VH-VL binders against Cytochrome c oxidase assembly factor 8 (COA8). Designs and how they scored, part 10

Target 1, 167 residues: Cytochrome c oxidase assembly factor 8 (COA8), of Homo sapiens (Human) (q96il0)
Amino acid sequence: APERGAERRDTAPSGVSRFCPPRKSCHDWIGPPDKYSNLRPVHFYIPENESPLEQKLRKLRQETQEWNQQFWANQNLTFSKEKEEFIHSRLKTKGLGLRTESGQKATLNAEEMADFYKEFLSKNFQKHMYYNRDWYKRNFAITFFMGKVALERIWNKLKQKQKKRSN

## First folded at step 1 (VH-VL)

Design c20 (framework fv_cofetuzumab)
Fold by ESMFold2-Fast, scan of step 1:
Structure c20 (fold): chain C 167 residues (1-167), chain A 121 residues (1-121), chain B 111 residues (1-111)
Amino acid sequence: as target 1 above (167 residues)
Amino acid sequence: QVQLVQSGPEVKKPGASVKVSCKASGYTFTSYAVHWVRQAPGKRLEWIGVISTYSGDTYNNQDFKGRVTMTRDTSASTAYMELSRLRSEDTAVYYCAKSWYDTSGLYFDYWGQGTSVTVSS
Amino acid sequence: EIVLTQSPATLSLSPGERATLSCRASESVDSYGDSYMHWYQQKPGQAPRLLIYAASNRATGIPARFSGSGSGTDFTLTISSLEPEDFAVYYCQQSYEEPYTFGGGTKLEIK
């Protein structure tokens, strides 16, 4: 269920509005998809007295998010650039102009583009393999620390509840 | 008993920096955050920011952006607030305050005695 | 930022009388069933002292004559029968949103 708390949108120095969680938020918040990576950022809540374990988990999740967003932003940029270069090269080889008679950008058919995708995947196989390996390692680490933090939070809540019961 | 003891009064010239200390005793220093609040003569209290004594992470009021640095020394149970590029408008009594939090929220249960900072040419 | 407006600015009363002090927030300071509004007392030359937290809870050592009430945007501090030591300045403070903000204060003075 959506919270009725105030949601703040900040404008970055560049004039781009971003979604921010309420400053008094007690939850992690999921924002809109990033313009370049197409991934939704998670804004992490920082408790007033964050434990060492909570801090390790938060920093690991933040670092993993930053790494993941940068990887996909760079990958999407590389893909777009190489795709455009491939199209121009193929059109030049066929003796065709870069624009159609209607003034639109000339494109290759699906069969011709399949060649590009095969080459792109083969060329980037090692890069994607390292990404997948690192991604799984990071998620294993996050899951492990999430388990530890969950146990710590349960213990602390039990302590807090007993304190509250004692007045 | 819980006590927050601040450093003595300071007189500074415009453009100088001042560093105020706040020594905690009577509780586990790293279990509660330290907030900084100031009060100019005859005016309301103004929140400067907070430091987690545990992690060292800080959040500063934007009105003080680029001029306030908060630090802590866990071995000495002491928090510090440094305000740079002082102006006459920074003349105030500066307080440190210990927060308490529970299911009912966050509030300032203990305060330091205050440090008078006067900025004059 | 949340603006807190206290009224009256000055309240002149005699010992034994009832004092009612008001604090209004520019937006609701309620979340998850709690009100993030607190009251402090300040005497000349001294640091503020916590009186009431989360709108209605009396801090440790605070006499029963002090009480707080309210929710949302409108809050009240009541002193049921003034003692000589109660003549001071009273400030409300919200902790709902950073920057945390204080009201302008109500000075309680002897008539």
Scores: ipSAE 0.000, ipTM 0.456, lowest interface PAE 20.0, mean pLDDT 79

Design c21 (framework fv_cofetuzumab)
Fold by ESMFold2-Fast, scan of step 1:
Structure c21 (fold): chain C 167 residues (1-167), chain A 122 residues (1-122), chain B 111 residues (1-111)
Amino acid sequence: as target 1 above (167 residues)
Amino acid sequence: QVQLVQSGPEVKKPGASVKVSCKASGYTFTSYAVHWVRQAPGKRLEWIGVISTYSGDTYNNQDFKGRVTMTRDTSASTAYMELSRLRSEDTAVYYCARVPTYYGEAYYFDYWGQGTSVTVSS
Amino acid sequence: EIVLTQSPATLSLSPGERATLSCRASESVDSYGDSYMHWYQQKPGQAPRLLIYAASNRATGIPARFSGSGSGTDFTLTISSLEPEDFAVYYCQQSYEEPYTFGGGTKLEIK
């Protein structure tokens, strides 16, 4: 059932809420989940007088989101494809064994599916490790630029106190 | 199937405001962002801004900040763009367009409204 | 702001000929292996129509004679064999950063 979308702060999923500023004033905006990545995209707010440094930070955040979306869309597609292939392969093998009885249909149980999950995780361990490394690297960069933007804003406020701006 | 239908042509005096509507049908309105683009006679296309139909949040091109307001009505599946303090230079055809996803590589305009002619004359 | 420069401004050709249209960006529109460059066709009195997205992907319903290529700052739209209906204005557009910008257009005219 679709819930009321009018009051986003009250009804938004936990993940969606985390994209809004602490004061519940959301300058970023959030879309529906992507079919393939299952992640909600965010369009980042741009200030009235965005500085070059602020633009660099925003582009970095947008690029990180795009990278994250692409990674998870690819992973989910690969998972679904390999899961289907695994089930087909195992059922075909068991089907040959069960062909002594006409009309019999074999299915995979939890123990057999556990083999697939173990293999998939092992096979993709390196990819997930590189993903986590890059994720941390990107978040360090974002945090660093957020700090630089904060310092720039402080400096501009101090400079404005010093110099009387007519306009 | 998918359609974006815009309001009819407008003739305005300098200093007035104009509000253009864009009614969506054939898809889930809140699943796609609506962008606004204009084209003055014989000139290139110019991006005005975007509205999230889900949240109502907007981003406007710096060239239009302070003059453009975008809104949407989820129950009517309609997006609106209001441009104030009109000048002769605002004479153009105004288009709404949807984005399949409003993030990453999917920021392309797959369906467009038919356009709304706005003429500003003294 | 990323500036897109299209060349030539006007291209006069006959049906059956190959058309090659260029778009150059003032800075790279590539991000993590994807190019945020798209192509649109516009006929007089009509809204633009999406032809190519992400540099090289044909939009739904677009004939195979249309193809896109390029990366970084240099992009090309190619029409392998012109049909009478292809004579129109073509615009490139970037979605790498806001504000999204369009090229000045290339008008494809019958010779």
Scores: ipSAE 0.000, ipTM 0.471, lowest interface PAE 15.2, mean pLDDT 78

Design c22 (framework fv_cofetuzumab)
Fold by ESMFold2-Fast, scan of step 1:
Structure c22 (fold): chain C 167 residues (1-167), chain A 124 residues (1-124), chain B 111 residues (1-111)
Amino acid sequence: as target 1 above (167 residues)
Amino acid sequence: QVQLVQSGPEVKKPGASVKVSCKASGYTFTSYAVHWVRQAPGKRLEWIGVISTYSGDTYNNQDFKGRVTMTRDTSASTAYMELSRLRSEDTAVYYCARGQLYYGSSYDTYMDYWGQGTSVTVSS
Amino acid sequence: EIVLTQSPATLSLSPGERATLSCRASESVDSYGDSYMHWYQQKPGQAPRLLIYAASNRATGIPARFSGSGSGTDFTLTISSLEPEDFAVYYCQQSYEEPYTFGGGTKLEIK
């Protein structure tokens, strides 16, 4: 069972963890897993004189993180809701109460739950296919922009050396 | 209800500095960014910059060339914008506005709630 | 910086008519199908009011007659049937890159 610690204290209702990142970090910081999406957020370092290209890369990475987090938070919510509805429906069909004689929530065995998982995966197959496609597209674009930023930084270093030598 | 209440009007001489305050209420101050925007008489809106109320990190529009300093006081739920070396062209209404804080350095989308504006007049 | 051009500068219409306001960006403000374009309404002596965010999403409390559309570099704000209170200045704003920039505004005035 997960502990209620500092990791969960600052989780936002929208599915993003509110954490306390280190002040004045010179590189990206990785936070604790989000309560809803179960993904770790990245806090992006913003340099003092960020170029337009560097800004586009950072924004693309931030957008990809938000998109990914929103997808999994929504998927987990849908799964939990449909699972509970399925369990209640099957218990009624069996003529069983929603709670055991001890007052605990009544549950289905693994064989019965296998039917739910098959149905859920089948129903959501297309959604997961689109997610995978978009995930690959986003990562390709990030890699491409990372390459552009690297080239820009090399060019800027060369310009600085040339300027220094001319003085 | 969400409110942003700004300090009163200012009249300054060229070369002076002005500090505008923006007091937030009705929400958790450190969960949102504060943007600063100005509007000269009859002109378009101009974005000055943004501050993360959580970390204190800022991004200033380079058009102000080191003249803008943004700060916040979390205990008072108040954001501040100071503009130094004032020119007649700085005569404008200055607004604070609330934005998202998701990444701790609020380079994000829209501004949903705005202060009433602070009139700053720079005259000799 | 991204330059936003709004047209027309002034639009003279009567209550009940349809208003169509244009905003063009100097470069695309889209990322992965999401548009970083927003619309604000400003009345004389008042602060701007958020109308539409992310090109097509209506802000809380904004009447259904307001709608936004567009992608890439071309965006439109439409008011399906003008009410007397809609005569104001409308600004588009991009948040795709810093500095954030606003258009020059379209003044909607009574004919």
Scores: ipSAE 0.000, ipTM 0.473, lowest interface PAE 14.9, mean pLDDT 79
Fold by OpenDDE, second read of step 2:
Structure c22 (fold): chain C 167 residues (1-167), chain A 124 residues (1-124), chain B 111 residues (1-111)
Amino acid sequence: as target 1 above (167 residues)
Amino acid sequence: QVQLVQSGPEVKKPGASVKVSCKASGYTFTSYAVHWVRQAPGKRLEWIGVISTYSGDTYNNQDFKGRVTMTRDTSASTAYMELSRLRSEDTAVYYCARGQLYYGSSYDTYMDYWGQGTSVTVSS
Amino acid sequence: EIVLTQSPATLSLSPGERATLSCRASESVDSYGDSYMHWYQQKPGQAPRLLIYAASNRATGIPARFSGSGSGTDFTLTISSLEPEDFAVYYCQQSYEEPYTFGGGTKLEIK
């Protein structure tokens, strides 16, 4: 019985961005675009005296970033795959080979590719709607926590000023 | 036929705002993004930003430091780009261009149809 | 941002000659085997026109004499035999990351 080779599901490597910000950085760093998602990862600064609220904000931002990175990495992979299938199918239908007489990869024109984009968007419409919805929800939450952190920082500054006036 | 028709030339003073319109026809407006690109005299093309005509989501070039506002009217199949706090350096021809919707890979965000351009002159 | 360097800045050729235009990106614009590089033609006083998308795909209505090649950081636009109408400025553009950037352009002029 021939051993069915386990199709290595190319799990999109959780590409830990090899981008390492400088250790003494006091701000968020933006890395180069991820090769899969094409999104620039953000390395969030961790203050030495991070408040629980700041930590919560940072975690929420990190989770949102990871979610977004994964979504787009998968979406780009799906897109590339379906695009290739579409091109091959269309070329076949046209009686064209995958390579030109010059040995170049046969391609479709922009009009033909527009059909692919329409079909792809139609097929993925619901997925994109859910993404947008969740994107807004996550960003709303982030913004809300940003506001809370801002208020906390103001309050802490005021308390410190009062203590300095009392001494 | 796909066509993007932009508003006419503008002359503005420094510190003013300009709003350029881009009316689309010959295709489903909400199925494509609209990019904005400018070109100063004798300079390279500069990408300003993109708007999803469907969602209204925008991505602006950060070099504009929040001076750019992109909007769309789906009922009119028209995109708008407003540039505020105008400077002499903002003197350019401004183009709208059709792109693919921002949902997919950045691969498909090429600009296949362009407006005729809108000349914006900022002079004291 | 990704910086695109086009070379040469000016190319002087005669009709019927082969034109080769280069565009180099400061970083790779490839993802999943696709190159996020596009080429545009711009004639004086006109808007840019899409020639090539995704490094090698000819846009609708673009003559077969136009071809694109390359991957990673190095891309080439080739015009196999120049026609009089081909004398223009050519721009490469990347859509790998925002902000999208254009090259400085190559001016193709008649010799």
Scores: ipSAE 0.005, ipTM 0.539, lowest interface PAE 12.0, mean pLDDT 83

Design c23 (framework fv_cofetuzumab)
Fold by ESMFold2-Fast, scan of step 1:
Structure c23 (fold): chain C 167 residues (1-167), chain A 120 residues (1-120), chain B 111 residues (1-111)
Amino acid sequence: as target 1 above (167 residues)
Amino acid sequence: QVQLVQSGPEVKKPGASVKVSCKASGYTFTEYAVHWVRQAPGKRLEWIGVINPYSGYTYNNQDFKGRVTMTRDTSASTAYMELSRLRSEDTAVYYCARGLEYYGSYFDYWGQGTSVTVSS
Amino acid sequence: EIVLTQSPATLSLSPGERATLSCRASQSVDYEGDSYMHWYQQKPGQAPRLLIYDASNRATGIPARFSGSGSGTDFTLTISSLEPEDFAVYYCQQRSDWPYTFGGGTKLEIK
């Protein structure tokens, strides 16, 4: 398979960070915020003797992270685009240019932006509500599998104690 | 047997890009990290970065200022390292190496090395 | 970044002698009871070969004459009785923090 899909993460709105920490790799690690989603990615430790149940849990956590990253990267792009369009419209109405004399982007003060923020939050309310519902569903599933993995580990420790006594 | 086989030597002009390949065999490619290390003539080893072949996630040493791109092809069990905007100081032997753990590891197997010469 | 200083830069010895190579880190490479220092051997025209990992563990296939010790910032690679094939350059490497860094190397040469 070509590497274009993975390379798209570098520039796409659903891009994710490329962080892998150097500490002894028995734990999950948190990276710097992604450029587009502004969320810190978690890179998951993969043990050499990973059970099928542990693999299922890890993949569920990875999929949930990718879903979360994509949602917020897209949301942030939409916000930025609509914000720029609003600012452009207001500056045009005032007869002002889009950039200051120093070359910086012209902007509106907080009082002028209040209407934009209120409207953006209102029209995205339902979208955010469905995101929260899906987030809770995913976390319930993760918690359930975490419980299963914990029970598997307890069972394996008990079996090891039995083997030590007989051997 | 575990082997990492790298592409052949490259001679490039300043400002060009070079892409080095590293083909893995003898183990499950997606279970081990691939690190990239270089060594300029008579100099110490310098760590370039790492890729997790399972996820495609990478971390690059910031000394390369965004000039390094690491990718992999899981169907071919091959990792790639591309270095752009080459300078004479990039003249080195480039190695790929296998990391035993994705997030913090030692390099148990190395490729044979790829000589990259940047001349003006 | 963590700077690794190896000494001596060059060590001239004869076969059968004991070699002691030092690696000093600018800050501790210990984490939660482990020391994240590794040693590699490199011969001319060849890729490095792992000798010792996590300060004191011998890699698979490495002869018993090679041993590693140390913790914190001071580490030592010892070769108890040099064989002809041991004359090479030796590098230490830390994995305690990013970027991973290597020492400047110690060249073991025949007297």
Scores: ipSAE 0.000, ipTM 0.458, lowest interface PAE 19.2, mean pLDDT 79

Design c24 (framework fv_cofetuzumab)
Fold by ESMFold2-Fast, scan of step 1:
Structure c24 (fold): chain C 167 residues (1-167), chain A 121 residues (1-121), chain B 111 residues (1-111)
Amino acid sequence: as target 1 above (167 residues)
Amino acid sequence: QVQLVQSGPEVKKPGASVKVSCKASGYTFTEYAVHWVRQAPGKRLEWIGVINPYSGYTYNNQDFKGRVTMTRDTSASTAYMELSRLRSEDTAVYYCATYDFYSGSLPFDYWGQGTSVTVSS
Amino acid sequence: EIVLTQSPATLSLSPGERATLSCRASQSVDYEGDSYMHWYQQKPGQAPRLLIYDASNRATGIPARFSGSGSGTDFTLTISSLEPEDFAVYYCQQRSDWPYTFGGGTKLEIK
């Protein structure tokens, strides 16, 4: 039986279908999107007879998820912090207070905020390029190892069938 | 303010079961995993396992296989860890723990206060 | 299971001194350039407190005197100048594989 989160598996960062042999219990679970990273966490089930190759695939998938969630959580935190610093700096330069007469935080107009977004994107351009490159490398590696695991399982089934036949 | 509050101390006889609770507040309970860790007197910390509060799925450390059951009640924002067939070596302080991805502090930046479980005959 | 060995078991120092704590793993906790080793501080009767995550990143609110270094199987926690509140037990933990495991701990005590 599929896990409660099976439908949401398609929206997970890897975009890859769950790999699980029919004769083994396989329980991955998917949470709701993290409010900070906006990504869904996945917990992977470990089969009792996991091969070294299957272990490498699992570790790669776990590490990629953790890397991806941490990257986006940290990126969102950095964005929020630098946005506040930019707003405070600009208000100070204009000689304006940090709060309105109603006690709300003073804000900048859309034109002024466009300066921040342009600066933020420009400053983080290399960081985002390295992220995209690493993301592609990680997904390629995952797909490659999934292929290797699939081939290993096919070969092991054939080998076991032949061994049983010869006995 | 993130807070994990655990149930009070327990004294059990060998062969009995104990169920420890961990009530979460200050965050969306279903969005973060709850881990369980124990520490016997004078010994190291030992990881017991983890539960996804959203789905209810768990992964348990094989050292506790067949004896530990993790559950949760989403309406009460409470996670539970039940350990059966207790032995004297199960005497320990049991902790629940979680993490906040936003703070960059992974995985155990929030801990319960601990629940003392004593197994005596 | 990855076994973590901490040394020394007990370290006796005075406030103002530098503390260096070691954690050695039975196998590499590195994967694709990252080291999945965390450090925690624990005081008597209290739950552990996260200090360092992923070998070298300081957790939120942790003073700059705490630093982590290392990769592969050898990791170090350094406290550059001990404060009175730093005398506690320190544990390393790996998250490279399940089950997560902890070291035996290093107790920092006043000379």
Scores: ipSAE 0.000, ipTM 0.452, lowest interface PAE 18.2, mean pLDDT 78

Design c25 (from c23 with heavy chain G99D L100S E101L Y103G G104Y S105E Y106A; framework fv_cofetuzumab)
Fold by ESMFold2-Fast, scan of step 1:
Structure c25 (fold): chain C 167 residues (1-167), chain A 120 residues (1-120), chain B 111 residues (1-111)
Amino acid sequence: as target 1 above (167 residues)
Amino acid sequence: QVQLVQSGPEVKKPGASVKVSCKASGYTFTEYAVHWVRQAPGKRLEWIGVINPYSGYTYNNQDFKGRVTMTRDTSASTAYMELSRLRSEDTAVYYCARDSLYGYEAFDYWGQGTSVTVSS
Amino acid sequence: EIVLTQSPATLSLSPGERATLSCRASQSVDYEGDSYMHWYQQKPGQAPRLLIYDASNRATGIPARFSGSGSGTDFTLTISSLEPEDFAVYYCQQRSDWPYTFGGGTKLEIK
């Protein structure tokens, strides 16, 4: 089986947990910021009569959100780790302890930190370019499917109007 | 083991209706869309439509508009396709097939087929 | 609707030979670098069997002798060395637009 086939079968089911809580009206809702990505997740409402095309769109949006969350969680973790390593290395080179005499964590001045930021941005430039490309590709796909869903809904409304007029 | 088991053959007169069943087993019924496809003797495959077994929503090919009704029973893991106002041209083998709502709109598992004959 | 044309309608070959089957779409079935074309095998009295999905991906359990290629409007199914069990009708199917459509089929028969 190819990886894409395996991933298709491994994708989480719609399940009860993805259904809107019992209420007269349900909406998408926004969660608290993820501790790693610092992005707020969107929990998508599943309509009672969701079409297969609408489910595909929702799954694409969920998958894109997960991808986006994973990217930024990794980026923020990498930044924090490399920043700590950079500070540790520079303090060690200067013969300084990792803590000040007052017990606070030792820091570098703005000039030294500017060198770190420049290096971090430079080495991650290609990664950010690929992220932007993939982000646009994913949003184009979402827009395309949103258009297909809109056309499906318009067509269904036209069918409904024809039936009501013929009665 | 994934299986789709369809109801037995039907012989109908023109103007009658036929209802074909498709019982799913070996997977979570509500996670995968069910498609209906037919094939007249010696002819190509023709897509009839799809049902989302979780929501009950359906989309039907316009060629069958007004004559096809798709339903499902989640407790029985069974999908149904009813075709009304039958014509001789509706004589075909009717298949149900599974499609992942997360995947490729490729029909990875098929029922064995139900022969429907429409004659005088 | 997207019309799929398969050629040849009938292909007569012997076991051990290479088979090349063509499917041409009336408009592009490509989307974002992927080609939304599938291939099925059907034997007499049986339901179709999925062989290839999205132009070139082999379905689970399908022998390595089956391969798919192509993009845009032109697609090919290749069987590198025919086995006796491969003599069947082959159909292409597009998933680029509603309604899903199938080709007219190519019948592989023993020479």
Scores: ipSAE 0.000, ipTM 0.474, lowest interface PAE 18.0, mean pLDDT 81

Design c26 (framework fv_cofetuzumab)
Fold by ESMFold2-Fast, scan of step 1:
Formats: sequence, C-alpha cells, structure tokens
Structure c26 (fold): chain C 167 residues (1-167), chain A 121 residues (1-121), chain B 111 residues (1-111)
Amino acid sequence: as target 1 above (167 residues)
Amino acid sequence: QVQLVQSGPEVKKPGASVKVSCKASGYTFTEYAVHWVRQAPGKRLEWIGVINPYSGYTYNNQDFKGRVTMTRDTSASTAYMELSRLRSEDTAVYYCAKEGYYTLGYAMDYWGQGTSVTVSS
Amino acid sequence: EIVLTQSPATLSLSPGERATLSCRASQSVDYEGDSYMHWYQQKPGQAPRLLIYDASNRATGIPARFSGSGSGTDFTLTISSLEPEDFAVYYCQQRSDWPYTFGGGTKLEIK
C-alpha cells in the first residue's frame, strides 16, 4: 500500500540535485509519458486539510486518469500488434521474407498500408465512439465537482470574513 | 508519543463565553488539521468544526450559528475553540482531535482528554 | 446533513460472544468504490478511540477481532469474540460531507 502520509502532502517530491536543494511540491506534478499509453500522468497534490468534497474531486480525477491510461495503452498495443500481423500476412502473400536483404525489418509502402488503416479505423469506430461518450461523461462530472469545490471555497471565505467582523 | 492536552474544566453563566485550549506535542502541529467535537452528558458526539493550523482556515458546523471561533498559536502548538453566548444546552465535554493521514481516511486518530464545560445560572 | 442511525441502542452480551453493531446513513456515504465511514470506541470518562476507518480498515493497534463491513447506507461493526475491555460505547462517523456527523452510539454492556 502507498505511503499515504507522503501522498497527502506531495505525491512527487522534487529530486535531489547538486545545483538545487530538494523541495516539496505543493502543486500537481506532471510525469513523463507512459510507454504504452503515451499520455503524461498527473500526480495530484493532496492538501493537508482536504475537505470531503475535495477528496471526491481528486478521487474522480485519479480514477478518470487511470481509466484513460488503460484505454489508450490497450488501444496502442492492439494497433501495434494488428499492424505487425497485417504486414506479415501481406509479405507472405507476396512470397517475401520478414526481413530485407540487408537484414532490416521488411515494410509495406504507404499505399499498401492504407488498407490496414481503413480496416483498423472501421473496426474500432464503435469503440472510439463509446470512449468519447464516457470521456464526456467523466469530464462533465469532474467539471461539476470542480464547481462545487469552488463554491465551497467561496462560501467558506465569506463565512470566515463574517466571523472576523463579528468578533 | 502524539499527545493533545486540553485546558481544565470551566463553569460559566448563560450568555458568557468559554475558550478551550488544546496543546499538541509529538508531531508537527502545522501539518494536521484539528477537529473540535463535543458530547453532552449521556448524548452522542457532535462535530463542531475543524481548523487548519498552517493557514488558520476554519470550517464550522452551522448549528453553532457564528458562536464558534477557532484559532491557533503555531509557536505554542496550541489550538483554541471559543464558544460565545453560552446556553444551558452547551453543557458538555469538549474534545479536540487530530486529523489522521490519508492512510487513515482522514479519521480523528488522536484525541485530547476532554474539557468539561458547565453552563448554569 | 447526513443522519446516522445506530442499532441497537444497547446490546447485552457475555465475554466470548460475537457482537454485531449496525449503522445506517440517511444517504450514501460511498464515493467511487470507497465507503467514507469510520468507527470509534468510547469508554466511560475517556475520549473516543479510532477503531475502523473507511468502513473496513483497522486502525493501528486495533485487535483482529474487530472488523468493519458494508457500503452505501448500511454498515456493520463486528467483534468476533468479546473481551472484557470491549464493553464500551461504539460510534460510527461519516466523512462523506460537511458537517461530519456521528451516530447515536451503541452501548455494549455485560450480561
């Protein structure tokens, strides 16, 4: 289980550098692109006094990121696998080996690959439509909760100012 | 080793104010929220509110109608809860409690011993 | 606000018996697969002590005989085999929304 104490303050503390002293980040941190999804993960900063509503927003954002990462990792792996299978199939049809005379990986020209791209897009059209629908649903929910958090913060600041005036 | 030590018992007349202190030790005071909870004799626990000791930000339960003021002194590692315009129904034991880490679901992991406040005429 | 109802109000059992305590919320305290419900134990003259957080996780130092379960609006605290020191009042508390609220408590008393 992760060190939630460290995660509460900063999920990605700054690295130690000979030129910069180590420091804690108090903001969200963007990581390097994932090898499979090619998306940059966001490591969310957890404030020390996070309200229940802020917790719900953060959890929704984290869950949406995980869902998005998984979708694109699977899609990219499927694309790569099917592309290689298509190339191998077409090379066998031509009576060619999988490697060129120079030992490099044999490829198809752009015209031949057009068939693969058309098939892949057609085959995955419905999947991409459902992805977009779910993405909109998730983004709507996130926006809704962001609005709630903003209203909570405004209301709490107004109450705090009222309290100071009524000392 | 984490400890929250509260001020001693108070007896007040209706309309007066009471200020309860909660001195923290064994952890970095500014890193964890402090909650205030009360319990009238033989009754349930009632959440009063929370203070962020770093920023001074507070959120108070509306049931206290602006009568509650939460403050802190970072140099003394002490949180305070002042309740004004006291009524007989404010007679209760008042607790301060430290908020736990995310790993404890932000639950109240350590509590003060409680401060008895009696409001009588 | 979210109202928490605990039942029974009083439960009379002997050491060695199993105790099952209920907490019902007026609305769901679940969010994205987690249940934002905590349990505390309070002995006479003492402050409450955290037992279970987020419905089913035992706090540090809490004996294995204590377990929590449930989701949505219906939660249970179970003590598999009562020890003498377990006779106390138990409170559930939700962290799903401000203000935080507590149940009315269940008093475990010795038969």
Scores: ipSAE 0.000, ipTM 0.487, lowest interface PAE 18.1, mean pLDDT 81

